VHH binders against Probable flap endonuclease 1 homolog. Designs and how they scored, part 1

Every score and structure here is a prediction.

Target 1, 350 residues: Probable flap endonuclease 1 homolog, of Danio rerio (Zebrafish) (Brachydanio rerio) (b0uxl7)
Amino acid sequence: MGITKLAHLIHFDAPASMRSKEIGDYSGKIIALDTSIVVNQFRSALPGHLKLSPLAGLFYRTLAFLEHDIKPVFVLDGKPPHQKRAVLEKRAQSTGWSSSQSPNTGSAFNQECLRLLHLMGVPCIKAPGEAEALCAHLAKIGTVNAVASEDMDTLAFGGTVLLRQLNAKRDSEITEYSLPKLLEALQLKYEEFVDLCILLGCDYCDKIGGLGPSRALKLIKEHHTIEGVMEHVNRKTHPIPLNWQYKDARKLFFETPKIDDPVLAWSEPDEEGLVQFLCKEKPLKEERVRGRMKKFREMLLKRRKQREVNMQMGQTRQSRLEDFFPATRKRRAESAAVKESSGRKQFKIK
Below, numbering starts at 1 at the first letter of every chain, in headers, positions and changes, except where a header shows other numbers; Kabat numbers aren't used for antibody chains.
ipSAE, averaged over its two directions, is called F for ESMFold2-Fast, E for ESMFold2 and O for OpenDDE. V2 adds 0.75 times the mean of E and O to 0.25 times the DockQ between the complexes of E and O.
Where letters were taken out, [cut] stands.
The coordinates of atoms that the task and the answers printed are left out; those that the model quotes come from them. Centres of patches stay.

## First folded at step 1 (VHH)

Design b8
Fold by ESMFold2, look of step 2:
Structure b8 (fold): chain B 350 residues (1-350), chain A 118 residues (1-118)
Amino acid sequence: as target 1 above (350 residues)
Amino acid sequence: EVQLVESGGGLVQAGGSLRLFCAASGFTFSSYDMAWLRQAPGKRREWVALIYSGGSTDYADSVKDRFTISRDNAKNTVSLQMNSLKPEDTAIYFCATYEFEVGSYDYWGQGTQVTVSS
């Protein structure tokens, strides 16, 4: 419920924490993505006559990221926390929706995503709980450079860099949010920011009634905690939810996911495996997959040739400089060693 | 520089036939899906036909069985054979690349006029 309110607050009260970016600005970056958000874009955005399956959409989007020299890490949801299940059940009862209306989030579809991404040579990790929480954790500990998500909860989970609207649209404008700059601009500690997010509204508990973004921020800055805020609001104008589970929500945002730090590796896609899976076992047209893979290989080769030219220009210039000053060349092999030591030397996509 | 150049438009009697061509340059043509769209005066631009990079085709219901889209990857061309033309087919016809990953059209030609008189 809170994504619009937090985004609104940041726009007006902390604009220095957000920047407009282009997809090319993320060349060489490792970006964690909630897989379901990418998949859902393809379910809802395409014209009816040109429908893509969610799996086909994931395939094409992943190639687009790799073509832009992005190193994606896809994260799948695990078991939702009981706090979210309770809120979802309450909302389902009030709206009349059934839980069976979204079966594509099930284990079978996750296994298809895992198989696809394995064939594409891209890491895919199943989170112990919310994918957003693991994505944020990976950014916080430096395993990835950013999280791509439309969910502002990423910031509340401690995600240091959030990217919204990361897509392949021509002339797209990506919004980058920096949590450190946000905390500085608001003059809040992270713990105070989490309580602010709860006051603005989140998926893990109800919120205080009648409390808008500006008032919530002012109250947190004055009283520092939800407990302090509750002691200082008029409960008739700002009714407090019955049995308000804000402490459980707070605990969820502070909790570190319980998994080992992953070892991430990227390799070239397995075209024949992809044709077998997507075309022979699934209904994608082989012409389409092979044509797309040809485009991908050509773009990847073009990037490698450009990097080879850039290195040879530097090496040629370095050799000419050393010829002018021969006494200075004792050992300058670190740039070449860094190139080889970072990988298996046959693959450099970032 | 990406360029799409349409040709083959003109005036034709109802019931007649016309063949449009689109010459492409500045990109890897064989990797792109290509489309024809049209726009009558005062109306929205509408999709007519699509040919995938692999050669499969789709058509708008209004032109199905009358129009045929084809491509020649060696010449970097896409064409639209239009048969049994009706006055309702009068429009400027545009060639475009289709971005399947986004579900939108990326590069456009300048258009060629087709006028069907009755």
Scores: ipSAE 0.013, ipTM 0.299, lowest interface PAE 7.5, mean pLDDT 80
Fold by OpenDDE, look of step 5:
Structure b8 (fold): chain B 350 residues (1-350), chain A 118 residues (1-118)
Amino acid sequence: as target 1 above (350 residues)
Amino acid sequence: EVQLVESGGGLVQAGGSLRLFCAASGFTFSSYDMAWLRQAPGKRREWVALIYSGGSTDYADSVKDRFTISRDNAKNTVSLQMNSLKPEDTAIYFCATYEFEVGSYDYWGQGTQVTVSS
């Protein structure tokens, strides 16, 4: 899912855009997550009887982030674009999931996720469309520091920082992608990069047959647009799809999600509420939920103590847990008002 | 470094028994759930059995009442007693750590071959 072979292309052609990181590097950072991606990771991992319910998975994953002093912002999918219908149908067929669980924004499951995240004291935003697009947008405008996703579409949507393999495992290597560095390394404008992504293959349209990553990159560098590429490709060797919807795909990538300024606030989880929801209404064992919450509290206490010790030792002000839940003041997006100092030098013609 | 080393595989006749062992090192064994998985030729890897850190066990339906998973925390070992073996049980068997909170298998052994001859 996402952009076909983009990760491969970046690895070979733009390695400078990638960095290896650890989960500890993101302490105090605000990270946006597509809820569907997070939930789907749990759906795929275990055979049926060992399957953590997607909600349980979300519960555990969220606590893990919080334990690492990560401030997660979950984003829920809205109405999928019509361009994605074909991909969704194909996925439904392959996974045996009945198409009836259309990720409609109003799905019972989305409401459950919202309820869970609310009980966990974690902000959740509903996207008007693709959650990934909103995540990317939030990163672009600086509302969040990064997007955690396995979907490379984040970059195509203009997300400035993408984190892959952020799974809250201590030993997991996180790959951080920088869109600005990527564009620099590839010597592409963002618009050209989006066209490259479409040529590589995306979820919103077909791709030119037989066009590999290296060749796609070369063609975009030479011709700058898909239209330019189409004029110069051999149509016999590289057939152009009939009724190719590349323009619609392009529009989707450039579209800015319309949302109100989100109020991002984190609070302490409601354990009793979580037990009620996950254990009484859902089949999770109460002992597991309470045990995990106990562990969570212990970890927070340990962290607090360590911070106190570090502060006493003159080491830098890592924000107290109390600082973790401060009402995030509206970081006004400092719009870089480029003060055009139009210094009209009045040439006094003496 | 986390290491899992499987042993005990071999050739057995249908109806026979085998006991597989997995030796674990490089982590606090007693704190982890351990699993056996298997992969038959041309098939996907499938879960077989799980033993939790607390000692409770779970089994795939296909092996229930025939297989028994156990652990020895003092020796950092997990075992799989396989009784009433069937040709369908022929596979490479893997030992793995299971992280319940993540719902994933983190570390794997190299596997041991079990062949059941009809």
Scores: ipSAE 0.029, ipTM 0.472, lowest interface PAE 2.8, mean pLDDT 85

## First folded at step 5 (VHH; from g2 with S53W T97R F100Y V102E Y105W)

Design m4
Fold by OpenDDE, look of step 5:
Structure m4 (fold): chain B 350 residues (1-350), chain A 118 residues (1-118)
Amino acid sequence: as target 1 above (350 residues)
Amino acid sequence: EVQLVESGGGLVQAGGSLRLFCAASGFTFSSYDMAWLRQAPGKRREWVALIYWGGDTDYADSVKDRFTISRDNAKNTVSLQMNSLKPEDTAIYFCARYEYEEGDWDYWGQGTQVTVSS
């Protein structure tokens, strides 16, 4: 899923763009997540016909983020682009998930995710299209600090910071990717990078046959565009797909998701609502949900106490509990009123 | 410490029956969904049967109508009645706990060998 062998390319050709991090490094950070990716991590381990609810996984994962003082922003998929249809069909065939999950089932599940996340007191945004595109956009504009995803196409969508393996597991090493550093290391413009990603292989179109990552990078460096590459590749050894939709793919990567300015607010989870939903409507045992919520509260209390102690010790990292649930004050865009100092040169008529 | 101990495996002829047992300890057994997994030589571990905390059951297609999973919450045990055994059922069978937080089987035992002779 995502960009084929991009991680490999980055590892070899742009290692400076990668950093090893710990979950603690993201305390206080706002992180965007594609909800489908998070949920699919819980689906993939078991046959799809099982009643094991991926919503439970989402519940636990979200609490884990909050316990680490991460402020998650979940993004839901909207209408998939038509360019992704082939990939979706192929995935449906491979997973034995009969495409018979009616487009309606996806919507119903999204509503369940939305309900869950609402009950958990975490913001959830519906993307007009691909959730990853919106996540990337939110990072690009600085609304969020990073995108947590296993999908490398986040970078292709212009996400400035990508976090891989952010699974809230203890001792998990997080790999942080910086798009600016990546572009610098590769000596590519963003537009060239997107074309590279398309050459490597993306979910939106075919790729040139036989073109490996190293060669793709070299060609983009030399010719700067897919069009330039196409003029210089040997078509016998590197066949160009018929009706290659690379331009449409490119457009998708460059498209800015149209959303209203999201109000990101975090609140305390509604335990009773969660019990109603997860235990009465879904097949989770109430004892487990309540037990986990208790643990969550205890962890928050522990953190609070530790902060108090640290404050008393003169370590002013004043992250108030209020800072855990900051009312997103509208960052007033300080419109820099360019005071046009109209210097009226008073021409003294002598 | 979470422990799962499988027993009841053995050698059986095709068409025969075995009953596997799993004893669980170290956690609130009644709150967990439990499963039997199996791994044949040179094959990947596969899910066989699941019993939810509420008592509902699911089965892999390969064992459906032949295998029956059950649980006794008072004894912290899971059982797998295997009927009409086939050589293809030859594997190490594992009792496993499902953890939603992990999104996977987080604990299983050492397993018990089931060998079905043709």
Scores: ipSAE 0.550, ipTM 0.824, lowest interface PAE 1.0, mean pLDDT 87
Fold by ESMFold2, look of step 7:
Structure m4 (fold): chain B 350 residues (1-350), chain A 118 residues (1-118)
Amino acid sequence: as target 1 above (350 residues)
Amino acid sequence: EVQLVESGGGLVQAGGSLRLFCAASGFTFSSYDMAWLRQAPGKRREWVALIYWGGDTDYADSVKDRFTISRDNAKNTVSLQMNSLKPEDTAIYFCARYEYEEGDWDYWGQGTQVTVSS
């Protein structure tokens, strides 16, 4: 799902707006993630009936992000917009069978994601609609530094920075897309870019037939709006859909999600809760989960000690620290055998 | 160093049986989910059978009720019993280890050829 051929257009017409990155480049950054994209990597690679849990994948991926000093904010989809459901219903009717239209709210799997991420001490927000729209909004208003998603419509929603392939794999490369650099390279206003995305094809309405990326870009640069393009396109070669709902699609890309600006906090993972959920209720081996948690705690301790050494070498005393988990300072005073029912602190995002 | 070494491949007539073995070393074998995958010439590698660390199993529809995966944690081995073989089962078979942190199979062996004649 997403805007058809946008990645291709950017590669050829705006390559300066994209850069190859490594996960270490995002140390200290707050990144909004569309949870369904992360989870579907595990579902798409394997048949859906397999007992290999996407929740286990989410657990391990989240720890890897935290070890790289990334502050993740996970976003879940809410109710899909009627524009998307209408397009899906029209497609189902044209294929000769009906599709079920069911709200995705209250999904048992989404509840399990919420429980997992709560136990891990990372924020999880349910969007009022599409997760990509909320992720883009959070980046636009500066609440997060970037959006991690495979869906290019993040840019059309106004997301200022999109990261593709943020998956913590050692041999993959992250592609960073900058919306401001994209608009500058194409010499388009954001509003013109949204109309271009609709011409390229999106999930919220049909598209003009036979219109390729280069020609769509040229027409938008010349005529500025879909309305202007329609007046100048050859209707025989490029048929226009009946009752084309492009205005509703445009409205969806421009609307601000109806949600208050969140107060985000990160806290120490609840290891005993995670073992109960992932090992006693799910099929993960407790030895593996506890070993991974030990590695995680050791990595955080190493980062704090390196910070202390760096301050000494720089002849500076830092009177304030930016830290995900202030409770890590408390662990120095405790033995490994001490049971602890609390001891987590919450910090505002910095 | 993680190593997976497959054996037991060969040429067999349709309807016949073959048993593959995978010897694992260099890691805590009993803690990992293991699988057999296969790749026919000119086709993508596909999974065949999976055995979880606790002994539960799962199978691709194409081999269900004909193939049986098993493991021996004391000997660090995974086995695949293949019965009622068909020409479409012809492929190189790989033993693989699943890694949740990667979301993928992170190690596999050189593979062993299975050829089923009609």
Scores: ipSAE 0.184, ipTM 0.592, lowest interface PAE 4.5, mean pLDDT 81

## First folded at step 7 (VHH; from m4 with D33E)

Design n1
Fold by OpenDDE, look of step 7:
Structure n1 (fold): chain B 350 residues (1-350), chain A 118 residues (1-118)
Amino acid sequence: as target 1 above (350 residues)
Amino acid sequence: EVQLVESGGGLVQAGGSLRLFCAASGFTFSSYEMAWLRQAPGKRREWVALIYWGGDTDYADSVKDRFTISRDNAKNTVSLQMNSLKPEDTAIYFCARYEYEEGDWDYWGQGTQVTVSS
């Protein structure tokens, strides 16, 4: 899903745009999440016919975010773009999940997600189109601090900060991508970057055959546009797709979701409502839901107490300035003592 | 500490039957969905059967109508009755706990070997 080999390209060509982070680094941050991505993480482990409700996963994951003082903003998919139809069909075939959820009526499941998230006291926004695009937009305009997604499309959509592997596990390493730093490192404009993403391969159109990441980057740097690239590629070695819909794909990435500024509010979870929904209407055991809520409350109390203690001790975690200034390890210039072995080979002229 | 201990594996002829047992400890057994997984040599671990906390069951297509998963909450045990065993059922069988928070099987035992001879 997303932009093919973009992560690879970034790792090799723009490592400065990437940072390793911990979940704790995002305390107090507002993070947008594509609800479908979160839910799919819980679906992927087991056959889809099992009655293991992904809503339960969403419940637990959301609490985990809140326990880390993350302010999640969930975004639900709207109507998918027609350009993505082929990809969706292919995915449906591979997962056995019939994509036949009618685009128009927010899938019964989306309504359940909305209800759950409402009961959990976290904001949920329905996107007019793809959730990822809206997440990216929210980050771009500064409504949220970052987007948590495994989909690299976030960057193509203009999301300024992408967090990968945010799974609310303590020991999970999060990779943070910065779009501004990425563009700087690649020496590309955003528009060029989008064209690069299309050349790499996206969900919305075909790609030029045989064009690897390094070559794609080089071509975009030289020719600046897909059109320019097309004029200079050898069509025998790099076949251009018939009826290539790269312009439509490009347009999708540039389209800004038309939403009003969302009012984001977080509240305490409604435990009784959650029990009613998850345990009475859904097949979760009440003991588990209530037990998890108890733990959640205990964690919040613990965090509060710790904050109080830290405030009293004047130990404001001054973010060690040292963490911001990577100590440039002065490479000790090993003074290679060039031993001038003056081997005067006396050429005896016989 | 969560513990799952599988037993009951062995050698059986094709068409034969075995009953596997799993003893669970260290958690509220009655609140968890339990499953049997299996791993054949050189193959990936696969899901075989699931029993929900409420007693409902699901099975992989490959074992449907041949295997029966059951649980005894009073004894903290889960069982797998395997009938009409086939050589392709040869695997290490694992008892596993499902954890919603993890979205996966979070604990399983050492497994018990089931070998079905042709």
Scores: ipSAE 0.672, ipTM 0.878, lowest interface PAE 0.8, mean pLDDT 87
Fold by OpenDDE, look of step 10:
Structure n1 (fold): chain B 350 residues (1-350), chain A 118 residues (1-118)
Amino acid sequence: as target 1 above (350 residues)
Amino acid sequence: EVQLVESGGGLVQAGGSLRLFCAASGFTFSSYEMAWLRQAPGKRREWVALIYWGGDTDYADSVKDRFTISRDNAKNTVSLQMNSLKPEDTAIYFCARYEYEEGDWDYWGQGTQVTVSS
């Protein structure tokens, strides 16, 4: 869910921070992904009791990224912060997913994701807490070029570039958000922006009742902090939550994930390992997995060939440009040897 | 081109039975999970039954023990036997293919109308 109505606010108040892009624009880019978000995209479409494995979706999605020359970095959730427990419980109640799925099942699935991603030859990092926070951090420090997520919290966590709708579909339009441009357009400091996000509604605390996006933005611009806003809001029309944990939420957004410097490496997928895992241990048809891997290899070959052609064409263009820029013939400065005939008129001084 | 053609719909009285058929073409049918979906007037399309490539089956709670999905890989067909039909089962029924890459039903036919009278 993330920050409530932030996307709407950005669309109306800071459109300059948004760009429409294509998947091809991210060729050669390192993109961090919250694994849970990717997996949940496949879970949400069908009843949870179906044996349609989200792992298969993760497999296909990852290959699609690699086929586009995207270098994915998957991040797994760690221990959720205590501030998010209330939201998680509400979600569990609404989805009929009995919270009784033992903390052990989530961990087991994460291990399966980790195994899959390892077999696929893509890096996977476990976050100490929220995966989105780590993704955002990796982007902030320049370890990755962008974060692909549907969760707007990435921006609140300080992620410099957020990509929405990166689903590797050919016809999908990607929306790129720039945090620096957003802050500029809104004329806010990052700290003020975080307070705005909290006012809009986040997963970590309650929000002031009846405070819409436009008003929230105005109040933050005028008063700069949630504390300032609380001093100036009409408490009858905009009730402040009892025991409002906005400070704890703020702290979470500012907290830097503590991880060791990740070694990001990409390798060739282990097809036999994938078949063993997805087809023998999981109920995927081997023919489909192998067929998809074949297609993947073919696509890589096609790309290599195209790069070779482009390099050859670039060389030919450079050679043609060299042909068009005639070497400025060094004008042979004809040193006109002006033979100064030094006529020594011997003036015979009598 | 992927094609799915549904047939077998009609008017039936409550408590009656129908058998729907779907003919598939344009893809390796035996490698795909197939489903029946339905859409009642003014309602969203809902999943009804699924058959996996291995032959296992799943059903929505609303049709469990009344409906049976089956497939014939040699003929590229999927069927839905519907017993003990109720007025609530009135809908257009669609045969659909599941694609993991899409994470959703990526192809379905024109559907076949099933009407259950009280």
Scores: ipSAE 0.562, ipTM 0.821, lowest interface PAE 1.0, mean pLDDT 87
Fold by ESMFold2, look of step 7:
Structure n1 (fold): chain B 350 residues (1-350), chain A 118 residues (1-118)
Amino acid sequence: as target 1 above (350 residues)
Amino acid sequence: EVQLVESGGGLVQAGGSLRLFCAASGFTFSSYEMAWLRQAPGKRREWVALIYWGGDTDYADSVKDRFTISRDNAKNTVSLQMNSLKPEDTAIYFCARYEYEEGDWDYWGQGTQVTVSS
């Protein structure tokens, strides 16, 4: 899903627009998250028929973000555009399986996510269309500092900062993409970049046949638009799709979502409501949920006390006081709450 | 300190049976989902069976109706009864703990070898 080979193109042609980061770098930041990315991570780790609910994963992941002083805003997809629905229908016809085969998918699951995040005191917004478009818009207008998603479409929608692999796992490698630095490194206007993304391959239309990423980039830099590129390619080696809907795709990337600017607020989680939902109505063990909530409250108290000390002592001693809560200890503290130091390597089974 | 120690592996003829055991310590065993995984030479580790903290079970299709996972919360043990063994069941078998915060298994033992001869 997303823009075909865009991450690869950025790695080789615009590496200055990428940065390796750790979760502590986002302390104090407001981050819009595409909820489907979090959910799909938990679904893809195990067979989807198991009762290991992605909802539990969302709960724990959200607490981890809050412990790192991230202010998350979760965004749910609305109705997909006609162009993407046509692609999804082709994929469903080709696979021979119903898209509703897995439980915890669709509108009912979205309602459970909304209830969970409400109980956690975290904003959850249903986009009028694609979650990526709303996430990108929120970053463009400054409502959020970054978008966390695995979908490179975020950049095409104009998202100014994209974070991949923001998942709070102890060995995760977060990659930050800056759209302004990307455009500068490629020497493209945003509109030219959108046309490049369409040439690379997107979910909203077909692409020119046989046109690779390096050639597509060169052609956009030389000719600026898809129309200019079409005038300069050999149609036999690079066939143009019949009735190519690239203008409709371009329009989708440029559209602003039809939604008012949201009012965002974060409040303390409702532990009793969470236990009722996750343990009484769902099969999570109450002891584990309450233990995790206790750890969460203790971490927030430590952070508040550290901030009170920092304000009393001024700027220069804040670095020395961070020796009591060093960044190098956050991985160990996060792991030590559920793991001891003598554990083996973690792994996944397909 | 979390520890998972597997035992009970060995050599067995095709069609035979074997029972694996896992001794768990260092955590509140009764609160966790536990699983058996296996890894054949040159292959990726794969899930075999899962037992939920409440006692429900799930199995990989390849072992369903032949293998039975069980737990004893008083003894902090997980076991895997393996019947009608086939040469394709030859692997190192690992006992693992599931962790929702990681979305994955976070601890596993050293494994125990099961070899099924033709």
Scores: ipSAE 0.373, ipTM 0.726, lowest interface PAE 2.7, mean pLDDT 82
Fold by ESMFold2, look of step 10:
Structure n1 (fold): chain B 350 residues (1-350), chain A 118 residues (1-118)
Amino acid sequence: as target 1 above (350 residues)
Amino acid sequence: EVQLVESGGGLVQAGGSLRLFCAASGFTFSSYEMAWLRQAPGKRREWVALIYWGGDTDYADSVKDRFTISRDNAKNTVSLQMNSLKPEDTAIYFCARYEYEEGDWDYWGQGTQVTVSS
């Protein structure tokens, strides 16, 4: 999940920043998703002939989100930063594990995702770097309401709302994390929180040895920065990494992605285009795709009819409230208050 | 109600043959990928053979060239012809349906025991 032990720290030291949610709570919301996190949920241990499973899974999950009245914005990774590749190489070296089997290094697969989501009428954006950074930025500037990801990095990048386990399954327990509430609960500035995340361990540099989440939090609260922590830590007990690149990691978390704020639009899925792509060019059965599209259209019609009923009832109640408080009386009352206020102002001199 | 019912298991001598059958009901069988999986004593369940709705097949390396999966869409049946059986083929064999929307097997049979004596 990116930053190690962050979820643990939040659970024990900032539980007020977490809330359990249901997918229906996000009706009408715009949610940015790291596409790799979504498609990885559909990876299988089966032979390469089932490699369509991630693309098919993206199709089905996207329909499920749209049925729940979620407006998804999918984000694809660009080129990973050199800092991340260096840390992953060191970790692979120390464990003896090969890093040659990355599930998301395929540019061809990204193009298939783009084509699929275009046919579905859903925005898909290629980030200049990490998808998580762009997702977090979009939430920070208000373009989206939340980021759906399993990656806790979202919070360190400044993502204001992170949703974990948003998968449209009936038994899914969605956890919502609020960065503002997290910072309040920890009594940290965002910049201090980023340094804490680096101390906990991230994908962009090494960490101080032997430093657990409680100790790291205490040190940041006391000393405010990694530099301050390094001045006050017993180097024998907590060895400092050689040529520790924490400043580069910090820079990545603070960096504003080099991309214009997108204008987002959702349109009707192109069923004939989807059948051509998924069934004629790929081996999905047309009957299943068309059956799923029929269910989707029926679900949208049901939702539209329910909203028409709700709108009629809301309009009736709103009209009754307005009957008791005409605008003319509000203007007259406000004018009287202004006259009274302007004639009474005094400054008390101590 | 989706049902998968396996049959044809039993005791067989090493080098022998068995044919397993899976009767499917409650869904449009011809539209689904089907598979045989197996679970040996004390082992995790493992994939054995897969047949796509269009008839293409894949096999685990351990059974390739010995086992043949086939389907009959008119009878809603998947079968597994197992030849040149070895003691390590001893397992409970399960028929399963693959569901792309789940990214996993969504329905299983109860399994049929295959025991290969040496």
Scores: ipSAE 0.471, ipTM 0.787, lowest interface PAE 2.0, mean pLDDT 82

